# Ledger of designs, part 189: VH-VL binders against q96il0

Target 1, 167 residues: q96il0
Amino acid sequence: APERGAERRDTAPSGVSRFCPPRKSCHDWIGPPDKYSNLRPVHFYIPENESPLEQKLRKLRQETQEWNQQFWANQNLTFSKEKEEFIHSRLKTKGLGLRTESGQKATLNAEEMADFYKEFLSKNFQKHMYYNRDWYKRNFAITFFMGKVALERIWNKLKQKQKKRSN
Below, E stands for the ipSAE of ESMFold2; O stands for the ipSAE of OpenDDE; V2 stands for 0.75 times the mean of E and O plus 0.25 times the DockQ between their complexes.

## First folded at step 7 (VH-VL)

Design N17 (framework fv_ebrasodebart)
Fold by ESMFold2-Fast, scan of step 7:
Structure N17 (fold): chain C 167 residues (1-167), chain A 119 residues (1-119), chain B 108 residues (1-108)
Amino acid sequence: as target 1 above (167 residues)
Amino acid sequence: QIQLVQSGAEVKKPGASVKVSCKASGYTFTNYYISWVRQAPGQGLEWMGWISAFSGDTNYAQKLQGRVTMTTDTSTSTAYMELRSLRSDDTAVYYCAREPYLHTSFDYWGQGTLVTVSS
Amino acid sequence: QAVLTQPPSVSVSPGQTASITCSGDNLGSKYAYWYQQKPGQSPVLVMYQDTRRPSGIPERFSASNSGNTATLTISGTQAMDEADYYCQTWDDSTGYEVFGGGTKLTVL
């Protein structure tokens, strides 16, 4: 198809920003996984006639996405650094160097790494528990506002149908 | 610029109440917890409680339970801490501090509010 | 109830290594955090998650946490490091944050 050759970095109305343009203009689109959090960001479309209720829902979703991105970026960084330190300490305990003969980083086997995962999960248990609690609350709030927006849209459609029928 | 700006010093009589404010700026207020920590003259840091700026959930130190209330106003990005039935041993500098997630670091602190309780 | 114990005072000469300990039951199974407070100022986070240094904190600051003891180490101590240092963690049973009693570091 002719569209297969189209340049994909231009995003109307904002210009060149990303490789994956939306299939339909005026809609949200999902980006590639963020390098640090490994979560896919949602880029929200803002309609010109956005209602106050729609704005509240969009901002809530944007703030929740920022909160999630921040949490997982920090968790991934913490995991990587603690993993390196754990491997370093265990190799020194064994009297082994931190590098192989080829100069690459030495690693532990899966059974040895199980100890690391146990320690990491234990240290982060309370943080994950409170994250999950807040995640549920944020999802309830988002669902609640999605319901309110849906009802608003249904009511607006009913008003339009009534007007068309009366004319 | 991330900042927490607290209300000014207060002098109260025993039995009175005090309400300290903490105005946040430079970040998404509802994505953080605000903890309150006090420090009596020449003494160490004492945790009082935390509040979620998103949910309004609170957790208060046992010795202050029933005397302390923490609230937030999302429209002004402001946290409040009210302490009732003040005693002379409540004389302290009261700090608000930001926490990204519970049981993590207090990464930014307010400048402190001196509350003096004297007859 | 969780209690964190710190020595009330530590003294070192400029250029020497200062070591400040923080002791609590099974502290190594939790994260420890460290704060610096200079007279008339708010506390400043100097170490988080046992061993992690915030941006802007000199490389001279390092820390460890193992068993029952967390340690803040300041190598090549400078006059500007003179301050009170507080460790912090949490109590699993109450969800309360817990601070150590503080250590006054004197550099003379």
Scores: ipSAE 0.559, ipTM 0.786, lowest interface PAE 1.9, mean pLDDT 85

Design N18 (framework fv_ebrasodebart)
Fold by ESMFold2-Fast, scan of step 7:
Structure N18 (fold): chain C 167 residues (1-167), chain A 120 residues (1-120), chain B 108 residues (1-108)
Amino acid sequence: as target 1 above (167 residues)
Amino acid sequence: QIQLVQSGAEVKKPGASVKVSCKASGYTFTNYYISWVRQAPGQGLEWMGWISAFSGDTNYAQKLQGRVTMTTDTSTSTAYMELRSLRSDDTAVYYCARGEPYLHTSFDYWGQGTLVTVSS
Amino acid sequence: QAVLTQPPSVSVSPGQTASITCSGDNLGSKYAYWYQQKPGQSPVLVMYQDTRRPSGIPERFSASNSGNTATLTISGTQAMDEADYYCQTWDDSTGYEVFGGGTKLTVL
């Protein structure tokens, strides 16, 4: 009964955090890590007079975030499930139960786990290569459009200044 | 709901070209690849190629290189597959399918199929 | 070079376990996927990444992949499971998708 002390009781409501941006926010906000992907989502600010180019950049960033979140949520789930399946299979082969006498999950030694990591990395090698390739392409596109938006804003400021000088 | 809707059946003569469309809805089009798979009458599935809806990058089956072109129009969430210099052995049902080689589901949603008949 | 071989047909009685194999060089080092196709219909993904079942696919569908052979197992086979089944993997060197020749499951 050493593990009997692990209880669900937490009666203190203190520490409740609201993860929404302030209603007056004029900037992007970063949320808490997603429980599946372990990545922090960004809540994007939408300007009152967003240009088509600014909208394209924002949508590109939002779509890239969705893509990245989906990838890592799925990857983490796959890793967790395949690790459990591998451990279960090895313990079954040894004629051992899934739980130790202390009630904790039975584990494999480092040498046996090394076999799992080698198999997992091998199976996912091409998957990770395509992910990295697409991740670089998405970030390049985002950087490119950030530059275009910056140039648009500079040009609009110069155009506005010229109009004021001509008046 | 996620859906892929393909264009209607085509009848072509040998040497002609066919262009099949696949309109996607219910998901972020640019976050997925579209693969094209064909099936001759009474035969198995044959992969033709895929295209990234984000980058426009393509990868075509060796057998079809030089004859196939895959494109996308992100403004309409539509993928296209054009096959040129048609032969009688190109007679098949052509499917588009949503996929992602680096995610957990390879071909999770399929279009209804487009029958292309090549006859003289 | 990735080439996947399936038996052309498998027959089982209702309620029996159906086993459909898919063989390829070192297939167990790659992920295998399984599709069900009924006459006049599009293929449906029934198993992905060797052992994983999509939402909506019955628990009686299971799969394994080790060595050179991936296996789709349908326990308590029903008449509605009668269909063509295709395995699929991704070729490492080319990025090409490769399908097996297909297996016609007949429930007699």
Scores: ipSAE 0.547, ipTM 0.790, lowest interface PAE 1.9, mean pLDDT 85

Design N19 (framework fv_ebrasodebart)
Fold by ESMFold2-Fast, scan of step 7:
Structure N19 (fold): chain C 167 residues (1-167), chain A 120 residues (1-120), chain B 108 residues (1-108)
Amino acid sequence: as target 1 above (167 residues)
Amino acid sequence: QIQLVQSGAEVKKPGASVKVSCKASGYTFTNYYISWVRQAPGQGLEWMGWISAFSGDTNYAQKLQGRVTMTTDTSTSTAYMELRSLRSDDTAVYYCARGQPYLDSGFDYWGQGTLVTVSS
Amino acid sequence: QAVLTQPPSVSVSPGQTASITCSGDNLGSKYAYWYQQKPGQSPVLVMYQDTRRPSGIPERFSASNSGNTATLTISGTQAMDEADYYCQTWDDSTGYEVFGGGTKLTVL
């Protein structure tokens, strides 16, 4: 009833919130944080006269955004699910219910949660190491191509000035 | 709609080289790694190495260091695995599989396999 | 040297529970994965991140990973489950992916 038009299927780990840019936008637009990754998506403006170099930069940035969004959505979901499962398992082992006498969620103390955090860090250490390596490489590539695009634009401006003199 | 399609079977003589291709479709090729896994007749799965489709970084199994080279062509979304100095014990079905060291989804999609036979 | 050890074969009757083990040093500190391979076919991912089941894999497939042992459990085993099963993990020191030797499941 409340959300007849909204589908919950969009809550998949790889799902990114859809957003729409302003009408007739001639600039990139930054949306609100995605529910799952907590990252702000960027909608890239595509000019009609986009150079091959500009297209390469835009595609690199779009692909990096997709990669980054998917990684953090999956990481956040994994952490949340494994934490909940760990707490539930430990409470069951202790013969305790999932709710306190006051109706609040039952919780584990810091000593009990230490095992979970240690295990989670251990299991995800390599994942974060490779993520950081690829994140740096992707940002280096983006910065490099941004520099190339800037140089191309300077060169095109010089060409435009020369052509105006001829006309 | 996500699929990996490999090149056809090869028959090689000892000492030759073989290059197997793996064409990806249905996803952003550069956001994933491609692993290569082989299986000798009647034997188990043996990991050979992986390559990042983004950076071209590779990691090869120690046993194959110096004989294997993995590459990608991002313009065609294709991964390649070349194995040199072939021996009879390299006879196997060679698989490509999609994965990432930091996604933890394992190898979620596999190619159909390429039989490489090394004989005189 | 094999890092992951599996029994070479397991036999069960139809409808019974099959359990396939995978042993490795401190395996519970890593994520384990399971693949099913039928003759002449490519491997199929049946379990990932220790306990997670991919879309399309029946609920009778479940798994655990603790200490040195990961276990794939198939409840109500059917003839169609007859296949070779491989466990897999990564090695954090080398970045190598490692497969177990495989277990042939026979449904008698």
Scores: ipSAE 0.560, ipTM 0.796, lowest interface PAE 1.8, mean pLDDT 85

Design N2 (framework fv_ebrasodebart)
Fold by ESMFold2-Fast, scan of step 7:
Structure N2 (fold): chain C 167 residues (1-167), chain A 119 residues (1-119), chain B 108 residues (1-108)
Amino acid sequence: as target 1 above (167 residues)
Amino acid sequence: QIQLVQSGAEVKKPGASVKVSCKASGYTFTNYYISWVRQAPGQGLEWMGWISAFSGDTNYAQKLQGRVTMTTDTSTSTAYMELRSLRSDDTAVYYCARDVSFGEEFDYWGQGTLVTVSS
Amino acid sequence: QAVLTQPPSVSVSPGQTASITCSGDNLGSKYAYWYQQKPGQSPVLVMYQDTRRPSGIPERFSASNSGNTATLTISGTQAMDEADYYCQTWDDSTGYEVFGGGTKLTVL
């Protein structure tokens, strides 16, 4: 058997929303917010003469975007699922139905929901701290490589200008 | 297809060091943590620590602090766990596992590496 | 310091419901995870974030986590479910992962 089914895990429901940049874009394009992560995906323009350093930067940005999108899609899904479970549990404990007289979802008031928010934040505190640390480090790395790409472009322009003046 | 493939069994003397490797494939290595878990013969699972494949940040179990070092090589998508000053009670099967940053679950595991420490 | 306690063994007849408990101080305020390990094999994730089942894990597996006790429940237990089961959580203050001592499930 190729894949052990027990090792598989589906995390996000469907990933990011599809979008297409205009036919002849020469720039990065920003799409609509993803329905699960609520983040706008960036479609990166790839120049024909992309340098190895530029490719490394682009891959780092793409991988960081994918990581960030996956984190928030999973976080939002988990929040929604646990919120529903909490509401169902509290309503059952009170002997109340899951629907109002109008057929709408029954909800808890702000005071009752405070317990859920406190528990959710507590359960996810360490995860959010590690996420924030990694997010900061990823952005530092991206900024560092952006600086290297900028220096490469400046150096290439200076070399071309010197050659032009020498001739 | 996601796989974690570990290095082969090791036999060490007390006081020596061992370095176990874990080669990842089938996913973006830098988007996940790698946790190390060991299991002494006939005993339960014991968490040793984790490493971020992106940042290199580590978090080691108190019991092993000062003796363990975890590293990664992103060019080969490989995680390493080095345990120093080996004692007989370090005899165990050592596992690497992919550690999901949000979920904190270990969803894929390596096949395990038996490390035997004997005089 | 989080500590998880599991019974060392549980025995059930084929088709019977097996319940494996995992006890820890205020465990219901954290997420619990469950792993199955067969002899000579690596652990396999069978339940995550208290109640969620990975793709490929039979619907016979379910779990709960409330108060101080998380429970893994296997309905209609089959011979192939015979294994060691481990619960797992983390310590909020240190970020350390913690495993229970393991429960050997025997299907007789």
Scores: ipSAE 0.012, ipTM 0.625, lowest interface PAE 8.4, mean pLDDT 83

Design N20 (framework fv_ebrasodebart)
Fold by ESMFold2-Fast, scan of step 7:
Structure N20 (fold): chain C 167 residues (1-167), chain A 120 residues (1-120), chain B 108 residues (1-108)
Amino acid sequence: as target 1 above (167 residues)
Amino acid sequence: QIQLVQSGAEVKKPGASVKVSCKASGYTFTNYYISWVRQAPGQGLEWMGWISAFSGDTNYAQKLQGRVTMTTDTSTSTAYMELRSLRSDDTAVYYCARDSQFGTEYMDVWGQGTLVTVSS
Amino acid sequence: QAVLTQPPSVSVSPGQTASITCSGDNLGSKYAYWYQQKPGQSPVLVMYQDTRRPSGIPERFSASNSGNTATLTISGTQAMDEADYYCQTWDDSTGYEVFGGGTKLTVL
């Protein structure tokens, strides 16, 4: 059947898209923006001699990225659906159809949309507060481990120089 | 695939403590909160508190503050709820549930429940 | 210390529409959630964020939340829908999650 328009919807609220980086890379790879979260995923390069501390940092960064991607994908989905439901409800109340005479989606003015934004922010206040708290704690942990990794690398270089001089 | 498995039934005397476990599988444990909810026989659901599997941050229901402690062990993907100074009215089925306050759904996956009986 | 009030029981004939209410101060300014619990089983999330239906929940389940009242509606009610239903929200001042007292839906 030719050109049927948008036949499929993502009805799962927690869905996130995935991407496949090149199999071989000596650097971190940054992908295109995710369809749902609008965030660019990063695939981290794993060096052959990765220390346990470096591995812990990398896993923490990967886990934080996955968590962040899921949060924003779900948030964007919720925003879009509730916005459409709000617009539909208000147009129905006014006795208007969902489409203009030109076939475009009917829209509400900025004053009318202000009610939706206030309601959306209010309903999501607690969720955003907990997200921000967890986001700061995750970034603190990442920064802490980055510092530990940096100190480990400095120490290893100093050990290597001292050993070379003594031999 | 996603599953929460709780420890077995407990019988305790008044004044004792109980510690219920909740083992998670099939998802990244540290990306979610775990809520604890209890239900006395023939009664409704009562929220007890939640814990972040990432940070260990907790939020406890006011009437249980001082008696309840929630913890996690990330290495085994297990959450724990300890209730102290048990009374007869603490007799209930205790549930753990995966709680995504950051996402769209609250308590979307529940454990099978653990019956705790407090009697003399 | 927010309180959610539900009727203790609702009865409906098979094929008819069941309506279960949940009342709380300014509940419409918060998200409401609904759980179904059958005897001897764990609760199951049936509605989230006021109006959203999880994957696997039949289309006959719908919900609304406005003013002080959230409502769970089951159209074409079936015998398998017989269960206890709980609404849930959070208290903005404490961050505590709050459950309603529960409604026993009887289908006969």
Scores: ipSAE 0.245, ipTM 0.728, lowest interface PAE 4.5, mean pLDDT 84

Design N21 (framework fv_ebrasodebart; at its last fold request DockQ between E and O 0.55; V2 from the best seeds 0.73)
Fold by OpenDDE, look of step 12:
Parts: C-alpha cells; structure tokens; sequence
Structure N21 (fold): chain C 167 residues (1-167), chain A 120 residues (1-120), chain B 108 residues (1-108)
C-alpha cells in the first residue's frame, strides 16, 4: 500500500489549544501560548443561567479571540516562510550553500535582512492597518456589551431585593 | 465545509434594481469580509466592493459609487448586494466571495454566481 | 488606479511548462494572487501571497513575484489545466482590488 505522503497543510491548523480547564471551574481560564500564534487562548466560562446578553458578549469575545488567533498564526507562518525563501534565494544568488563549512545554517547579514523586513512590512502594511482598525472596533463592541451586562446584573439584583421586601 | 450559496438568476429592465443574496456557511461569518465580483459575458473579472460582516464597513469601486449597496445579515450569515439604475452593460455573472479577515486581500471561496440580465 | 497586464493567451503542449505573466506598477511591493476559471465555473484560488499554494492545488502550480511582474508557472501542464487565469492585487491608495485582464491557457 503506497504511503500516502501526508500533504503538509501549510495552513495553520485552527488547532484550538487542547487545554481543557477543570470541569468545575466557574472562571475564565487562560491557556498556554498557542504554538502558531503565540497568543494565550482564553477559555470562557459558561454560566448555567446565562442571559441572552451574556451569551452575546461571550460569543463576541470567542469570535474575536478566534479572529486574533488566526491572524497571528497566519502572519507568523507567512513571515517564517517568506524569510526562509528570501534567505535561500539570496544565498543561491551568492553561490553559497545553505550550510556553512562548520555545518551551521547559513545566514544573511543584517543589511540583507533589512531588505527582507522592509519588503515584508510593505506587503503587509494594509493588512496591519485593517487589523488594527478592526481590533479597536471589536474591543469597543466588547466593552459596550460588558457595560450592558453589568447594568442587566444590577437591575436583576434590584428586582430580587424588591421581591424579597414584598414577601 | 465552507460554502457560499447565491440567489438565482435575475432578468431586469433598464433603470430597475437587483438585489443578489449570498448565504455563507461553514465558518464564523462575522470574522470575514465579503467581496463582490462581476463578470460580463466573455469579459474578465471586475471587483465591485467589499463589506465587513462584523462592522458593516464597505468599500465600493468608484465606477459603482452611488449605485451599489452591500449589506449583511449576521443572524442568517447572508450578504446582499443591491445594484440600482441598471444598464445593459451591467449584464454579468455576479459572484460573492469570501475575502480575508483583515480587509480585502484575496478570495478563497466563491459563490456559484448569479446571472443578472438587463434587457429592454 | 493600479492596472495589471496579462497576455491574452498562452499555448503549451501537454507536459510542457506554461508561464503566465502579470505586470503592474509597484507589484513587487504587494502580493499577487492567482485564480483559475474554467468555462461556466466560478474562479478558484490557485496561488496566494505570491508563492503560496492553497490546499488541494497541485504541486505543478507555482508562482513568483519579482520587480513589477508576477508569474504563474504550471509545470507538466495537463489538459485539465486549460482555463482562464487571472492575477489580482490591490491598490494602496483606494484599497480597491484589481484584477488582470485574464489569460486563456490552451493546451494543444
């Protein structure tokens, strides 16, 4: 049976960190840094009596986290790949091997690498602008919903106190 | 599986409006932009604009400014493109496409296309 | 507005290498993307960010971007590769997406 070569999916697997918080936790948990994004995922607690507003907030936070994880995972992979390709291309152009005489990975000098960084930043500038804009919009939305949830909780507590006084 | 399913073909008169829908599935709808691209018969691809499914922010091609409106319904994961004041040169297959998460960059998934015919 | 120029047609024999160019001002400072479109079908992304290949695209597809020219290369071209190919980038000033005019690849 020919070994089907595992096509290396160069797409960052949407590998949600397999960090599972303890089942009895009533709090949000922060996982270890993701291997691709280097961001720490948050596992959001789901209350038993979650209000529709709380649910909306939680979903917004989860979606924003996924959005961030995917951005940085993809960005890091793109950066690493393009950096490697740049180094290989430049070494080849110089007639140099990928390894030094000492067997170390051949590297480019700081000036040559500066060209790579400049090009990379140029190509990704627009993406970063949109990312920053959307990051702020998402955080403002989250903050807004946090405020609404806080008000809802206050209102619910006041109603409960009134009901206890009437009985 | 990620899918974009568009509404059916439309026949319109000059001066009329058309609204094409694009239902998205298989991904977090609000995390991506949607672009619209059209293709006249025997012609190339023409970008029309994009919309953020999160914020509702839009960017329309200059040629279509004032005539095109893009909207999203997050509850149904559906994008809409309305084109007004239709002309014969608006006869084309209209595609919705999933854009990137961070503005417009490239289109990795496409709808099946919607033929809009503008005829007298 | 940025303009991308492609040859209107390219012809290759089966098994040969096809090369489709896309030229545009400052294209070297941006990413190029490539789409394949077969008759009566939606476009399919075949290359993104100059050299990256989506999952499901054959290894015979490759691309490069040098100076103001992006190039899609199809090694060992097959009859099934006959299609229209479009390059795409963006305009920095407007944020508009820009397509090339398309190239019809014929496999003879």
Amino acid sequence: as target 1 above (167 residues)
Amino acid sequence: QIQLVQSGAEVKKPGASVKVSCKASGYTFTNYYISWVRQAPGQGLEWMGWISAFSGDTNYAQKLQGRVTMTTDTSTSTAYMELRSLRSDDTAVYYCARDTQYGSEYFDYWGQGTLVTVSS
Amino acid sequence: QAVLTQPPSVSVSPGQTASITCSGDNLGSKYAYWYQQKPGQSPVLVMYQDTRRPSGIPERFSASNSGNTATLTISGTQAMDEADYYCQTWDDSTGYEVFGGGTKLTVL
Scores: ipSAE 0.860, ipTM 0.931, lowest interface PAE 0.6, mean pLDDT 92
Fold by ESMFold2, fold request of step 13:
Structure N21 (fold): chain C 167 residues (1-167), chain A 120 residues (1-120), chain B 108 residues (1-108)
Amino acid sequence: as target 1 above (167 residues)
Amino acid sequence: QIQLVQSGAEVKKPGASVKVSCKASGYTFTNYYISWVRQAPGQGLEWMGWISAFSGDTNYAQKLQGRVTMTTDTSTSTAYMELRSLRSDDTAVYYCARDTQYGSEYFDYWGQGTLVTVSS
Amino acid sequence: QAVLTQPPSVSVSPGQTASITCSGDNLGSKYAYWYQQKPGQSPVLVMYQDTRRPSGIPERFSASNSGNTATLTISGTQAMDEADYYCQTWDDSTGYEVFGGGTKLTVL
């Protein structure tokens, strides 16, 4: 069987790459942090003889990863945009420019930035509580199906052992 | 492309039930909530409730408690809304809309609407 | 339960700026959302999270939210902008979604 090219998972902090695992891999892969969510995606292996229960577990894990990636990508974007808007609004109110005399982006001190963090947390509190509850529900479901798959594999091994002895 | 396609118009008598379907495509159905919103003729939008396509959990508007049931079929990516004990003031266009990944915020995609007419 | 109040109608001449208000207790502490509904059509999201514009919505649409009032602003109003506009938020105590009564924008 031909071998595939080198894997890229150690390109971790680039923020711009999403690598593709080798086609010949028989294991799940953990990739570098996604540019937008800053989460490390898992690239799931699909066995040739995947049972219906194993397929359900894999799809549940894939869908949950997508769900989590999309939430944090959107939340990070919202945070960044609202932070910039807050800084610009406060600088304008103070009569200051958006750039320092050296041409760098002007910013606010830590006390002023604390106002932004308080406002953002307050506006997004319910969203994060609902996200946390749903995250917990998904991880419970994943753990439950992992247990079912483990029992299925044990049961299949016992059936194969019993069949071999009887025939 | 993301689409929500609803079942066709219904004409019902008072006291009957109606079940409207909403087939989703173009996204991972189990990762989002579905809200139902209705609009009586010449009136504004009224939120009816939401359902999680992942867990099946629901949250119904208090006005409709006991008369509405929302369900999903994940194998067909379809949401359903059933309204029982219909009255003439239930005559409305019923919309499904995609809510957020955690519900209770906003609706980015809407179905085409289903007219339900309740007349004696 | 939260209540969002909108004027029933707003009229503007073509090319002028339309302003549609949405009033609710402490609305500025939450996000406000705006939907456009043309006759015989489904609502379409036109502004979200107070000030953001979805892809495909013209840049002449803008919005703000502070204090008890969110405002949808349409600059250079065109005949195609004639529609009903709904604001929306959620109720802090119940998690219910709440719509304003709607505003009919007429472009004369």
Scores: ipSAE 0.731, ipTM 0.874, lowest interface PAE 0.8, mean pLDDT 87
Fold by ESMFold2-Fast, scan of step 7:
Structure N21 (fold): chain C 167 residues (1-167), chain A 120 residues (1-120), chain B 108 residues (1-108)
Amino acid sequence: as target 1 above (167 residues)
Amino acid sequence: QIQLVQSGAEVKKPGASVKVSCKASGYTFTNYYISWVRQAPGQGLEWMGWISAFSGDTNYAQKLQGRVTMTTDTSTSTAYMELRSLRSDDTAVYYCARDTQYGSEYFDYWGQGTLVTVSS
Amino acid sequence: QAVLTQPPSVSVSPGQTASITCSGDNLGSKYAYWYQQKPGQSPVLVMYQDTRRPSGIPERFSASNSGNTATLTISGTQAMDEADYYCQTWDDSTGYEVFGGGTKLTVL
């Protein structure tokens, strides 16, 4: 059957969706963007002879992905809801209804929306700084374990060559 | 279901130390910080510090620096808080609580609390 | 660094609207959070990020945060709402959590 990268919808309370890798994949696979976080998930191939170190690296990468997905799903939801609340609050302050005379959803001009963006960025500045700090730490850890896995594979390959030479 | 389960009540003498445990389940333990909050009898909530379950990084309240140590065991999804040189005014219910993914914002799930009594 | 001030107690009759305030310097530039604690129980998150209600918290709970004051509002207050309420914010300079002193809500 064609590899379609089918999504299995199984959403957490936060709105994060789950994806399953295509059947018969022998490689990591990159899925479509998650509808909540807008990030593309990586589906990890699990070899039958996965070492404990390889498993640790894979789980670290999977946990980091879940961490990213959850953060951005929640952040996007917060942004959307606060944007809507800001617009409604400003319209109420001006004595305007939530709908225009034509029945369309009422909106604010770019200058008024600039106030919202400034406020949102200000309230979330430290949150994003600490998120970035942890993102760097997670990538450092992943890089470190990638190095360890590479060394393990080199040693195993050398041992395999010695065995074949002996036989 | 997300749950935090703490160790049982303890009675200590002044100058002793206490170590409270907090076992997490129902979520990816390493993706969240754990905060510790205490409450003396009849008093309000007092934040003690947080620990990253991922990195082991900690941030302790100024008043408690030098007396508190927070650790985690990722193999058992358990957080620990050790308070040393106990005084009678350390008598409180000690809570662990799940902090955010980036630390220090709000607590969506709380342990049941551990009463620590410090008496002569 | 930040200090949050709450009234020690608020009393309302059943069905009335309860308002619990939390005051702090420039609190409206930060997010405020609210916890409910009943005797002998752990705190429960009832409001997060100023106005967000967690799943399972009744719609009669609402909140605002503007200027120096955050307010938790309970409409149609019921006997089951009797509890201590704590506001909380995040001090962005230290990474410290800051709790208000708590407000005892009495429904009589």
Scores: ipSAE 0.632, ipTM 0.817, lowest interface PAE 1.6, mean pLDDT 86
ESMFold2, look of step 12: ipSAE 0.701; ipTM 0.859
ESMFold2 (binder alone), look of step 12: mean pLDDT 93; pTM 0.951
ESMFold2, fold request of step 13: ipSAE 0.723, 0.730; ipTM 0.868, 0.873
ESMFold2 (binder alone), fold request of step 13: mean pLDDT 93, 92, 93; pTM 0.946, 0.945, 0.947
OpenDDE, fold request of step 13: ipSAE 0.573, 0.857, 0.581; ipTM 0.838, 0.930, 0.838

